VH-VL binders against Gas vesicle protein F (gvpF). Designs and how they scored, part 5

Target 1, 213 residues: Gas vesicle protein F (gvpF), of Haloferax mediterranei (q02231)
Amino acid sequence: MSDNLYTYGVIEQEDIELEIDGVAGAERVYTVDYRTLSAVVSDIDTTDPERTDEDVQVHNTVLQHVLEYDGGRTVVPMSFGMAFKNGRTLKGVMRGARRALRSALNDIEGTVELGVKIITSSEGGVSHDAIRADIGDRLSELSINETENDLFSDRLVVNKSYLVARDRRDDFDAAIDTIEEEYGDELTVQYTGPWAPYNFVDIHIGADQQRGR

## First folded at step 1 (VH-VL)

Design c08 (framework fv_concizumab)
Fold by ESMFold2-Fast, scan of step 1:
Structure c08 (fold): chain C 213 residues (1-213), chain A 127 residues (1-127), chain B 112 residues (1-112)
Amino acid sequence: as target 1 above (213 residues)
Amino acid sequence: EVQLVESGGGLVKPGGSLRLSCAASGFTFSSYAMSWVRQTPEKRLEWVATISSGGSYTYFPDSVQGRFTISRDNAKNSLYLQMNSLRAEDTAVYYCARLKYDYVWGSYRHYYGMDVWGQGTTVTVSS
Amino acid sequence: DIVMTQTPLSLSVTPGQPASISCKSSQSLLHSDGKTYLNWYLQKPGQSPQLLIYEVSNRFSGVPDRFSGSGSGTDFTLKISRVEAEDVGVYYCMQGIHLPYTFGGGTKVEIK
């Protein structure tokens, strides 16, 4: 590993060090402070890490772990591939984005993102609209906000991300369980997260601008 | 440098089967989702199949669903399309193509479309 | 399925003159991530299609500055500021937002 810093996300200033797998074969995730903020990073050998399925999964797993570690915290996630030459460069980027990062942290404080995909059985002739309305109503009542994701399969009835307050997480989990019990073999629920709220944060830092509009 | 080379096309009767292959070179094959796109004799382009970079997810349009299977061997830098129950309307030039993508972290991915295409292999379904 | 409609079917252009191609989608190509998944391809005679522009307006590697893409929602345009001999071929628009991926019918560009 060299001096290059792969950056997963930004949190309120906190000293964290975890011996877990990171991107590009890194074996440590830790924090680099800038005033009231800390970047979540790993040491890697390059500023242009190869984008693989495995490393994207690792990136997301690191963010999920940090989000929940030791009672949890608010995390502003970065997209895959953000790497900086050294700590000075990273702190410069954080300095430039400080107000936007503070605003994002405030907007998502005390929330998590939960992913819900609902797939119908292949038994031909199911009413997708009725299922979508029923499940949509139940989950919307337990959420602060929601976004729709691509329906990439004709059997995929729901593909949504929900912004949920941490104190409503148990209620949301219970609603998913109830949906699974009531619909049984008629559909499969793929319930993922908690994720740092990527779909609910609008932030542009210098590194994002450098990658093109 | 970056190349995709298709093979396996030919003449086949309706109801027959063909297996197309695509050999990739000049890039890290295992990092990219791959697709097959065909061009009809009328020059229409039709997407046929997509497979995720790790091979766990496959996607097809209704016109070939259940008849075609896409697979890959990342150790051999190779992509395959198994075509069964072939019909006259499957007659086309079949292109292997690499998907340009950006990951949305979490459980889904966004693909912009194809950025590198092979030379194509011709499939003719005729009695 | 999203239907992609391309106009015109063909263009005959004097070298050095501009050309413009329209592409309309049957529904919005704007994704919830804020990006619009519209691409343009060029197929030169006897060759495979090649990516020209992705995400409405981004030129792919090696594509000359004379090519530009614009548009939003359901209405998109590809412009060539000065058509050159090597630009002859069939141009296709394509949407990548929803499966199945779909292509426009193509616009043939020829030199007079």
Scores: ipSAE 0.000, ipTM 0.454, lowest interface PAE 11.8, mean pLDDT 83

Design d07 (framework fv_dupilumab)
Fold by ESMFold2-Fast, scan of step 1:
Structure d07 (fold): chain C 213 residues (1-213), chain A 123 residues (1-123), chain B 112 residues (1-112)
Amino acid sequence: as target 1 above (213 residues)
Amino acid sequence: EVQLVESGGGLEQPGGSLRLSCAGSGFTFSKYAMTWVRQAPGKGLEWVSSISGSGYSTYYADSVKGRFTISRDNSKNTLYLQMNSLRAEDTAVYYCARDKLWFGELSYYFDYWGQGTTVTVSS
Amino acid sequence: DIVMTQSPLSLPVTPGEPASISCRSSQSLLYSNGYNYLDWYLQKSGQSPQLLIYLGSNRASGVPDRFSGSGSGTDFTLKISRVEAEDVGFYYCMQALQTPRTFGQGTKLEIK
């Protein structure tokens, strides 16, 4: 029985091999080439890996590591669960999706996704609109696009993802630092990423069939 | 399903010894680092010792270093803690926990815990 | 050793109310890979500890979405958006950045 290929995402052709934790107990992440593209993969023993919270986070961690490894690169992320029987099947999928993958790589080239959660410290929420407007204005000027995520608590003031050009990252980081300094103990800022831009890429490689999951 | 079962606890006099075991099932035991965490009666959690998946790297809290030895037998899916020169302060419930490794060199979190085994050290 | 300090130590909450527990570390827990090596555990009465949140903000398998972790560097918060009776117990933060791994002193969440 040959190993199946779990696929995390697609990059411009590059030879990468990392000894890091992968999905379904994999301990190696590497690339499989197709022309000008490389798929980021691990060997796994099934084409239908169980969707656990732990493995979803491993999937995201692998993508984050690839995104930042050795100076960084553009990564088109795949949804959790994309696994293919063998290299031939994977290359067939990449061939069929080549134009869409190239377009996505071009569209997000030189960008990263940054997550911002802002939590108020014991405040009743009366100032939420003012805080949201102030912080929103500062961060929106430094981003290409943004999206709202669910506010799961009345103390959560902001929960957004931002698409930020890599050359504006230092400005964005400085704005977060300024917000933390100015608001002090009033707010807890959770600043996460860089992430592969899941919230800003509309690519459904193999999703129609759900066979590669 | 992942399961961890501890055994070997009991009553011992100061200066005595006990050997704790933790049997793992439902996962590839050798792939995971393993940890012992203890809790004295009415007190919080205290990390005791950890061992890498291969068994080559071991780590100890200063309070037990030189007295306790962590080891594993991957062929039997079993973790051990050999406890020598026991002191009253070692009285606690001892938990076995499975450890997840990130980036292979640094940090762990404990995703599954056993039910614990009680160690009492008194005269 | 990294010292972990939790506040409050006792948290009485009415069912349906939000709850917030703070955890501070004596050193930054942010690693060069962008993750904060801070975990949260819940120990219900008579039970083993269980993982709630790992690496700062990631919910463990089976943990309801009303639980969330946030913070970076030295200041971290565990939030429960709507407390249920089943949430009573001791909450512990733990740093996993350095050996020895160290826990906070624990926060007892009680229903008033």
Scores: ipSAE 0.000, ipTM 0.401, lowest interface PAE 22.5, mean pLDDT 82

Design d08 (framework fv_dupilumab)
Fold by ESMFold2-Fast, scan of step 1:
Structure d08 (fold): chain C 213 residues (1-213), chain A 121 residues (1-121), chain B 112 residues (1-112)
Amino acid sequence: as target 1 above (213 residues)
Amino acid sequence: EVQLVESGGGLEQPGGSLRLSCAGSGFTFSKYAMTWVRQAPGKGLEWVSSISGSGYSTYYADSVKGRFTISRDNSKNTLYLQMNSLRAEDTAVYYCARGGRYFDWLPFDYWGQGTTVTVSS
Amino acid sequence: DIVMTQSPLSLPVTPGEPASISCRSSQSLLYSNGYNYLDWYLQKSGQSPQLLIYLGSNRASGVPDRFSGSGSGTDFTLKISRVEAEDVGFYYCMQALQTPRTFGQGTKLEIK
């Protein structure tokens, strides 16, 4: 392919492909692998996309979508405008930046990401809004940050990722146990993790090496 | 609310072809990887093929590579498995499942009822 | 290919007693992101498979707390603390780390 690769961010190796709006009119977002890392990319016609408010918002939306797609993942975001001539050039840049990318991932390792899905067992009883407010309040107090993920089922009332300091994991676990005890058969709690943490990593793969060969 | 319904199974002779379909409902079909898993009579589960949400990335078990083609039509919320050059060893119940692990973090979290494929002379 | 080996193949259990099934992989399922890509499925007679446990130890929606998954790397265990009649069926582990995805040969849990 002769298409240039616009790069949104870097994740741990995973095959993802989404038919969503991308920068510069792209209609597809996918991953390009390099060893234990994957770059999140779109095909575009230029290595110098114009910085518009619309495309900056699209860039941010793509990162959020990848971060939150199907329960969430760790994403190292890149600044707007990173485009490479081809996959070989991108992989070469990733190879050169590997230590910095691994270091960024390592810097957030003192925290964990915990997934909480709450599913109603029946259609009667507690309202979805009341459940979200109660559980949200309890868990927010024990976390550094939180993000909402897709509600992919009519019975799924909470789908959130929480960034939790490792030394607060036991408190978070206890809160989940209390919620399960108090709500009983009204709710099913899917409590996942620990996951690799996210959202507190800033890294730039060399701006001077943005262009390919 | 999430439902997967398979169809297209039947009896075929060795060397023949069949096309299986899986209709998804109750979720945003295009955002999820989809998978085919089969089970021969009285045997265990065998992964056959997976496809990414967009349809760009496809993966196959060695036993079916070159003979089977996985595809999807997101406008119809439908997954397909085109099975060519059928062998007796392809006789199985074929299940459609949501998920692919390499495409998203969810496992095979919802399964269809299955459709039976019998290959005999 | 990653080979998945389950033991035992047949597991007769008295109701109310505990049961455990082992699953071993030919290579580590622990990925660099910290997850073990090992899932457990249950197939009851005449029914489709259903998800029980994902990523080593996480219970799927609707799965009772008497089911638990443990282990890391190459050695995994599914445990039922108190077996009930409704638990009868075939249990399968599956690795999701690499293509091809591979299942264990299955364990038949039956009431004595």
Scores: ipSAE 0.000, ipTM 0.432, lowest interface PAE 14.3, mean pLDDT 81

Design d09 (framework fv_dupilumab)
Fold by ESMFold2-Fast, scan of step 1:
Structure d09 (fold): chain C 213 residues (1-213), chain A 124 residues (1-124), chain B 112 residues (1-112)
Amino acid sequence: as target 1 above (213 residues)
Amino acid sequence: EVQLVESGGGLEQPGGSLRLSCAGSGFTFSKYAMTWVRQAPGKGLEWVSSISGSGYSTYYADSVKGRFTISRDNSKNTLYLQMNSLRAEDTAVYYCARDLKYYDSSGYWAFDIWGQGTTVTVSS
Amino acid sequence: DIVMTQSPLSLPVTPGEPASISCRSSQSLLYSNGYNYLDWYLQKSGQSPQLLIYLGSNRASGVPDRFSGSGSGTDFTLKISRVEAEDVGFYYCMQALQTPRTFGQGTKLEIK
């Protein structure tokens, strides 16, 4: 193909083709192989796709589809906007990052990331700490690992990502339902996922996709 | 202590060049998209350019496309704006800002941390 | 490009009185996830802008309860229940739905 390759993530080598919406109006998601790895890609007409909320959602939705398709697989996600001029360039980048990609795939095998944000109507006080402790304890009990994201508002009581074994997902979902029922309108729960475990991998891919590099 | 500190502003003549820097501290710099916003004397805020956390995606206002280049060095926690072919209309205070991101199926942009600003004056 | 329009552009207020600033977008900022991608910023004299409100109605860290944001779709309002001397400055709305990010013209709040 002569088109540029938008890259969503990397998986263990597998031949996948999905007729689903992709970034920048793409209508197909497929794999490009490099040895024991496959990059998940779409054809696009630019290496500098515009970041829109719609396309960020599409990017994440593609990763969710790949994560769950045909019984599921481990996915190392890429940040939005990774595009390469051709397959040769993409394979070169994968070659350079091969060790890190293999390590990441092994570290996150059989897990998913779940996002939890909790916003309350009360301003920062002792009650916020009590809510954090209660909800934090319940959810930590059901997860392998967790990471804290920034609290950018005094009303944002919890902003965490949880690494959860796939077979524990139903238990985690039930805990969220229980929390929502018990607290009612006192707080708003934003529960998202499953995501490829973005917050639990640390991979920096070469920057030769930058236009004019 | 989360902080952004700009530098590199100054006086330049039309057609000249300047390179702005923005040093981040107190947070994991590579996890955040970064933005330049400018404000001309007596005018409002104008978005100039943004760069993704990894540095692989860049975005520009139409008024600066082809003249300005945004970049970052995550190993140094520093954001840059290379400004070429400067025009009188580029005279402004340039602010560095951190993009707030939700981890969900939709992206969202808010500028939660701002630098002090650095002044760029383009005159003959 | 989404055009953001603020009203009024100049707002003199007596201390202790309420103030209200309107912001209109040329297209809906309500996304399919149920959020309005509209933010409010305050720039005090000689200072950098600071985030006040994000996603229509959520207060940023450290922002007093006297500030509130409301509205949906194309019409939004920032309210200050009791204006204090420290609240003087320029208020800007910004849409965060799409690139390019666009700001309103700004509203100058002054003490009478």
Scores: ipSAE 0.000, ipTM 0.466, lowest interface PAE 15.8, mean pLDDT 83

Design d10 (from d07 with heavy chain R98K K100L L101R W102Y F103S G104S E105G L106W S107Y Y108G Y109G; framework fv_dupilumab)
Fold by ESMFold2-Fast, scan of step 1:
Structure d10 (fold): chain C 213 residues (1-213), chain A 123 residues (1-123), chain B 112 residues (1-112)
Amino acid sequence: as target 1 above (213 residues)
Amino acid sequence: EVQLVESGGGLEQPGGSLRLSCAGSGFTFSKYAMTWVRQAPGKGLEWVSSISGSGYSTYYADSVKGRFTISRDNSKNTLYLQMNSLRAEDTAVYYCAKDLRYSSGWYGGFDYWGQGTTVTVSS
Amino acid sequence: DIVMTQSPLSLPVTPGEPASISCRSSQSLLYSNGYNYLDWYLQKSGQSPQLLIYLGSNRASGVPDRFSGSGSGTDFTLKISRVEAEDVGFYYCMQALQTPRTFGQGTKLEIK
């Protein structure tokens, strides 16, 4: 019935179909192929879906399902709200963005995003710099890339996202365990993921995200 | 021993109304904020509405604002949810829950939950 | 509104092994009083939800010490040091910092 395609993200060409909740009341998530790429989509009845917190959560949930499904895969996540009139329009947009999409997939291939926050019991000073350097050095060598997030509290000494190869995940997990054990009560390690690599991809494939509702 | 018992669920047509009740016992009812949380079949938890211990302050999810009214009768230790203009999307198990902290304090946690009462809105 | 996202969505675990569930908020849950307004709940099949952890790291009354919560700001973790068969069910994080209160989508913990 609905011809419009909501797009969550892009993967290497693969046939996937999941009977899960999608954006705007969709009940199916599947793939639309374009050469070596597949867009992860749902059928929706509009090209301008309302940006609700419920649907933003659904969008994120779909991306997690795709990331984890059948042993996992590389996923280039799209911002909420990308919807196209039909498969031809979507494939046309993918064709135009193919170089950027291929580059993004190559950059994040076989990886996941892991979040690391380090909270200390002491306020500011030289001890924070020493902890930051020690932990930063240990984790950087186990990751492909990293990005710094805002330090919104004086007790927060590290707030980073790491792009980690799936085959290095066990090493990264072990490093976190070692840091927790060695520092003990001196700090709290907040370790999260795996996430779709939201902080390591910035692809715009023609949708206007500022309009919303 | 704290207990919460929901009642009033049932089958209703779109546009109809239902009134849910939650009877509390084993705690000083008037001193704690109370909350309704719902769960649609096969879906996760969704906060619906909360009311302060005195009943003075009420809070609603955007999806139910203008249609649902939360209220309480502290003399009867009972929480209510008046549901008007029902939609198919309101179909869910409705739980009442007790806030961990007193109504005059900052809210946090739902330390006790009722058994739930089922609301079905046929389309 | 604050959006809550959990990972993983499905968590098959061998009994006796540890398990970890992550929760991310779209905004900081750290309030000026120094508390993170994040709770964790467990819902077993056919049962009402039950509180496990409140204010980020405080274990609710009656909850075994093998459950622990950690995190601050936007990222939180629930850990089970040794999973037991009775731990199967859906785990939900919830923010209580502001209205509306919002839940994560849930993580299904199941035995392999």
Scores: ipSAE 0.000, ipTM 0.511, lowest interface PAE 18.1, mean pLDDT 85

Design d11 (framework fv_dupilumab)
Fold by ESMFold2-Fast, scan of step 1:
Structure d11 (fold): chain C 213 residues (1-213), chain A 124 residues (1-124), chain B 112 residues (1-112)
Amino acid sequence: as target 1 above (213 residues)
Amino acid sequence: EVQLVESGGGLEQPGGSLRLSCAGSGFTFSKYAMTWVRQAPGKGLEWVSSISGSGYSTYYADSVKGRFTISRDNSKNTLYLQMNSLRAEDTAVYYCAREGSLYKFLYSGGFDYWGQGTTVTVSS
Amino acid sequence: DIVMTQSPLSLPVTPGEPASISCRSSQSLLYSNGYNYLDWYLQKSGQSPQLLIYLGSNRASGVPDRFSGSGSGTDFTLKISRVEAEDVGFYYCMQALQTPRTFGQGTKLEIK
């Protein structure tokens, strides 16, 4: 009898078990080893879990728990929906993607993703372009890379994810504090993370039938 | 153990002033945004004001803007709400709450710890 | 301002039975990072509010697994799988997406 394995991400080989909520009603997150790598998984009863907004949040929350658990680690996040029939299939996929996974782990080693959302208290009067340029310049200098997210509200002037070295997080935090100090009540800063570097890893793995598309 | 203790409430006349305090302990006070939430007798919860961990960003509900001032003294682990030009509609229990979660740098992770509240009554 | 609307406002439940409370927002609370900025709070009689659920579906520390949050965008649900006597009180949803933070009007859970 084979248990289906939902895969959240890949880490350097380590034995982890957490009794937390997982995708598709799973209640446990644990690791499955393949040589120098470990896949972060849950047991689920389907190979094609439904993509719901709730389960996407659970997927991201599991990755955040793993990223921070017991002092933290580098995590290569996988896109939502990767589920495999059994451990043999998963290990086969990890074997085929081994070089790509090792490269991704190396590229993001010692980094985290930090989210920055800036909301203005007023519409007009203050230059949104000037705010974007100023904040963008300050935070870009403290990060390895960045990406823009959608601006879904007229009051939302900045919505970015930053890839930041773990040892530079205090500098990044200080920059956020300085921005808050200088702008005062003109804007609200929502500063989130650390997240697994979800927006900064693009890795394609999967066997033909088992690639949870 | 995280604790928040409010004080400074009391009876005041319309147009009067009161200063509320909230003493925090059991956590690094300066690293958390803090919030005041009030509840009028028999009514629901209403957000009043928030302040960033550093104290430089402050936010107010429209109903109190220009009359109330939120501030903090991180060296004393204390949050304040200076309430001026009090109105009968300000009558409520005022709660101090910490904004955050158990995860590092997770902002807006809910108001995870609350004080016991302090009662403000504004009556002629 | 984002308006939060709860239903029902009064919910009598027999101990051991399930309970569900709905919360609707006037604007989507789903952010581009995939999270819904919606929290749930419980206020027991004579006590301060306590956090139950944050970011839509995450249980706060110490909250029993019989509590769960679900939903996305503008429509959210708090579920209690088996109501216990200690669960009596007012339940509030709150949006944390934009300032000002706004609460629903509250749902009173009572034992029949």
Scores: ipSAE 0.000, ipTM 0.445, lowest interface PAE 15.3, mean pLDDT 83

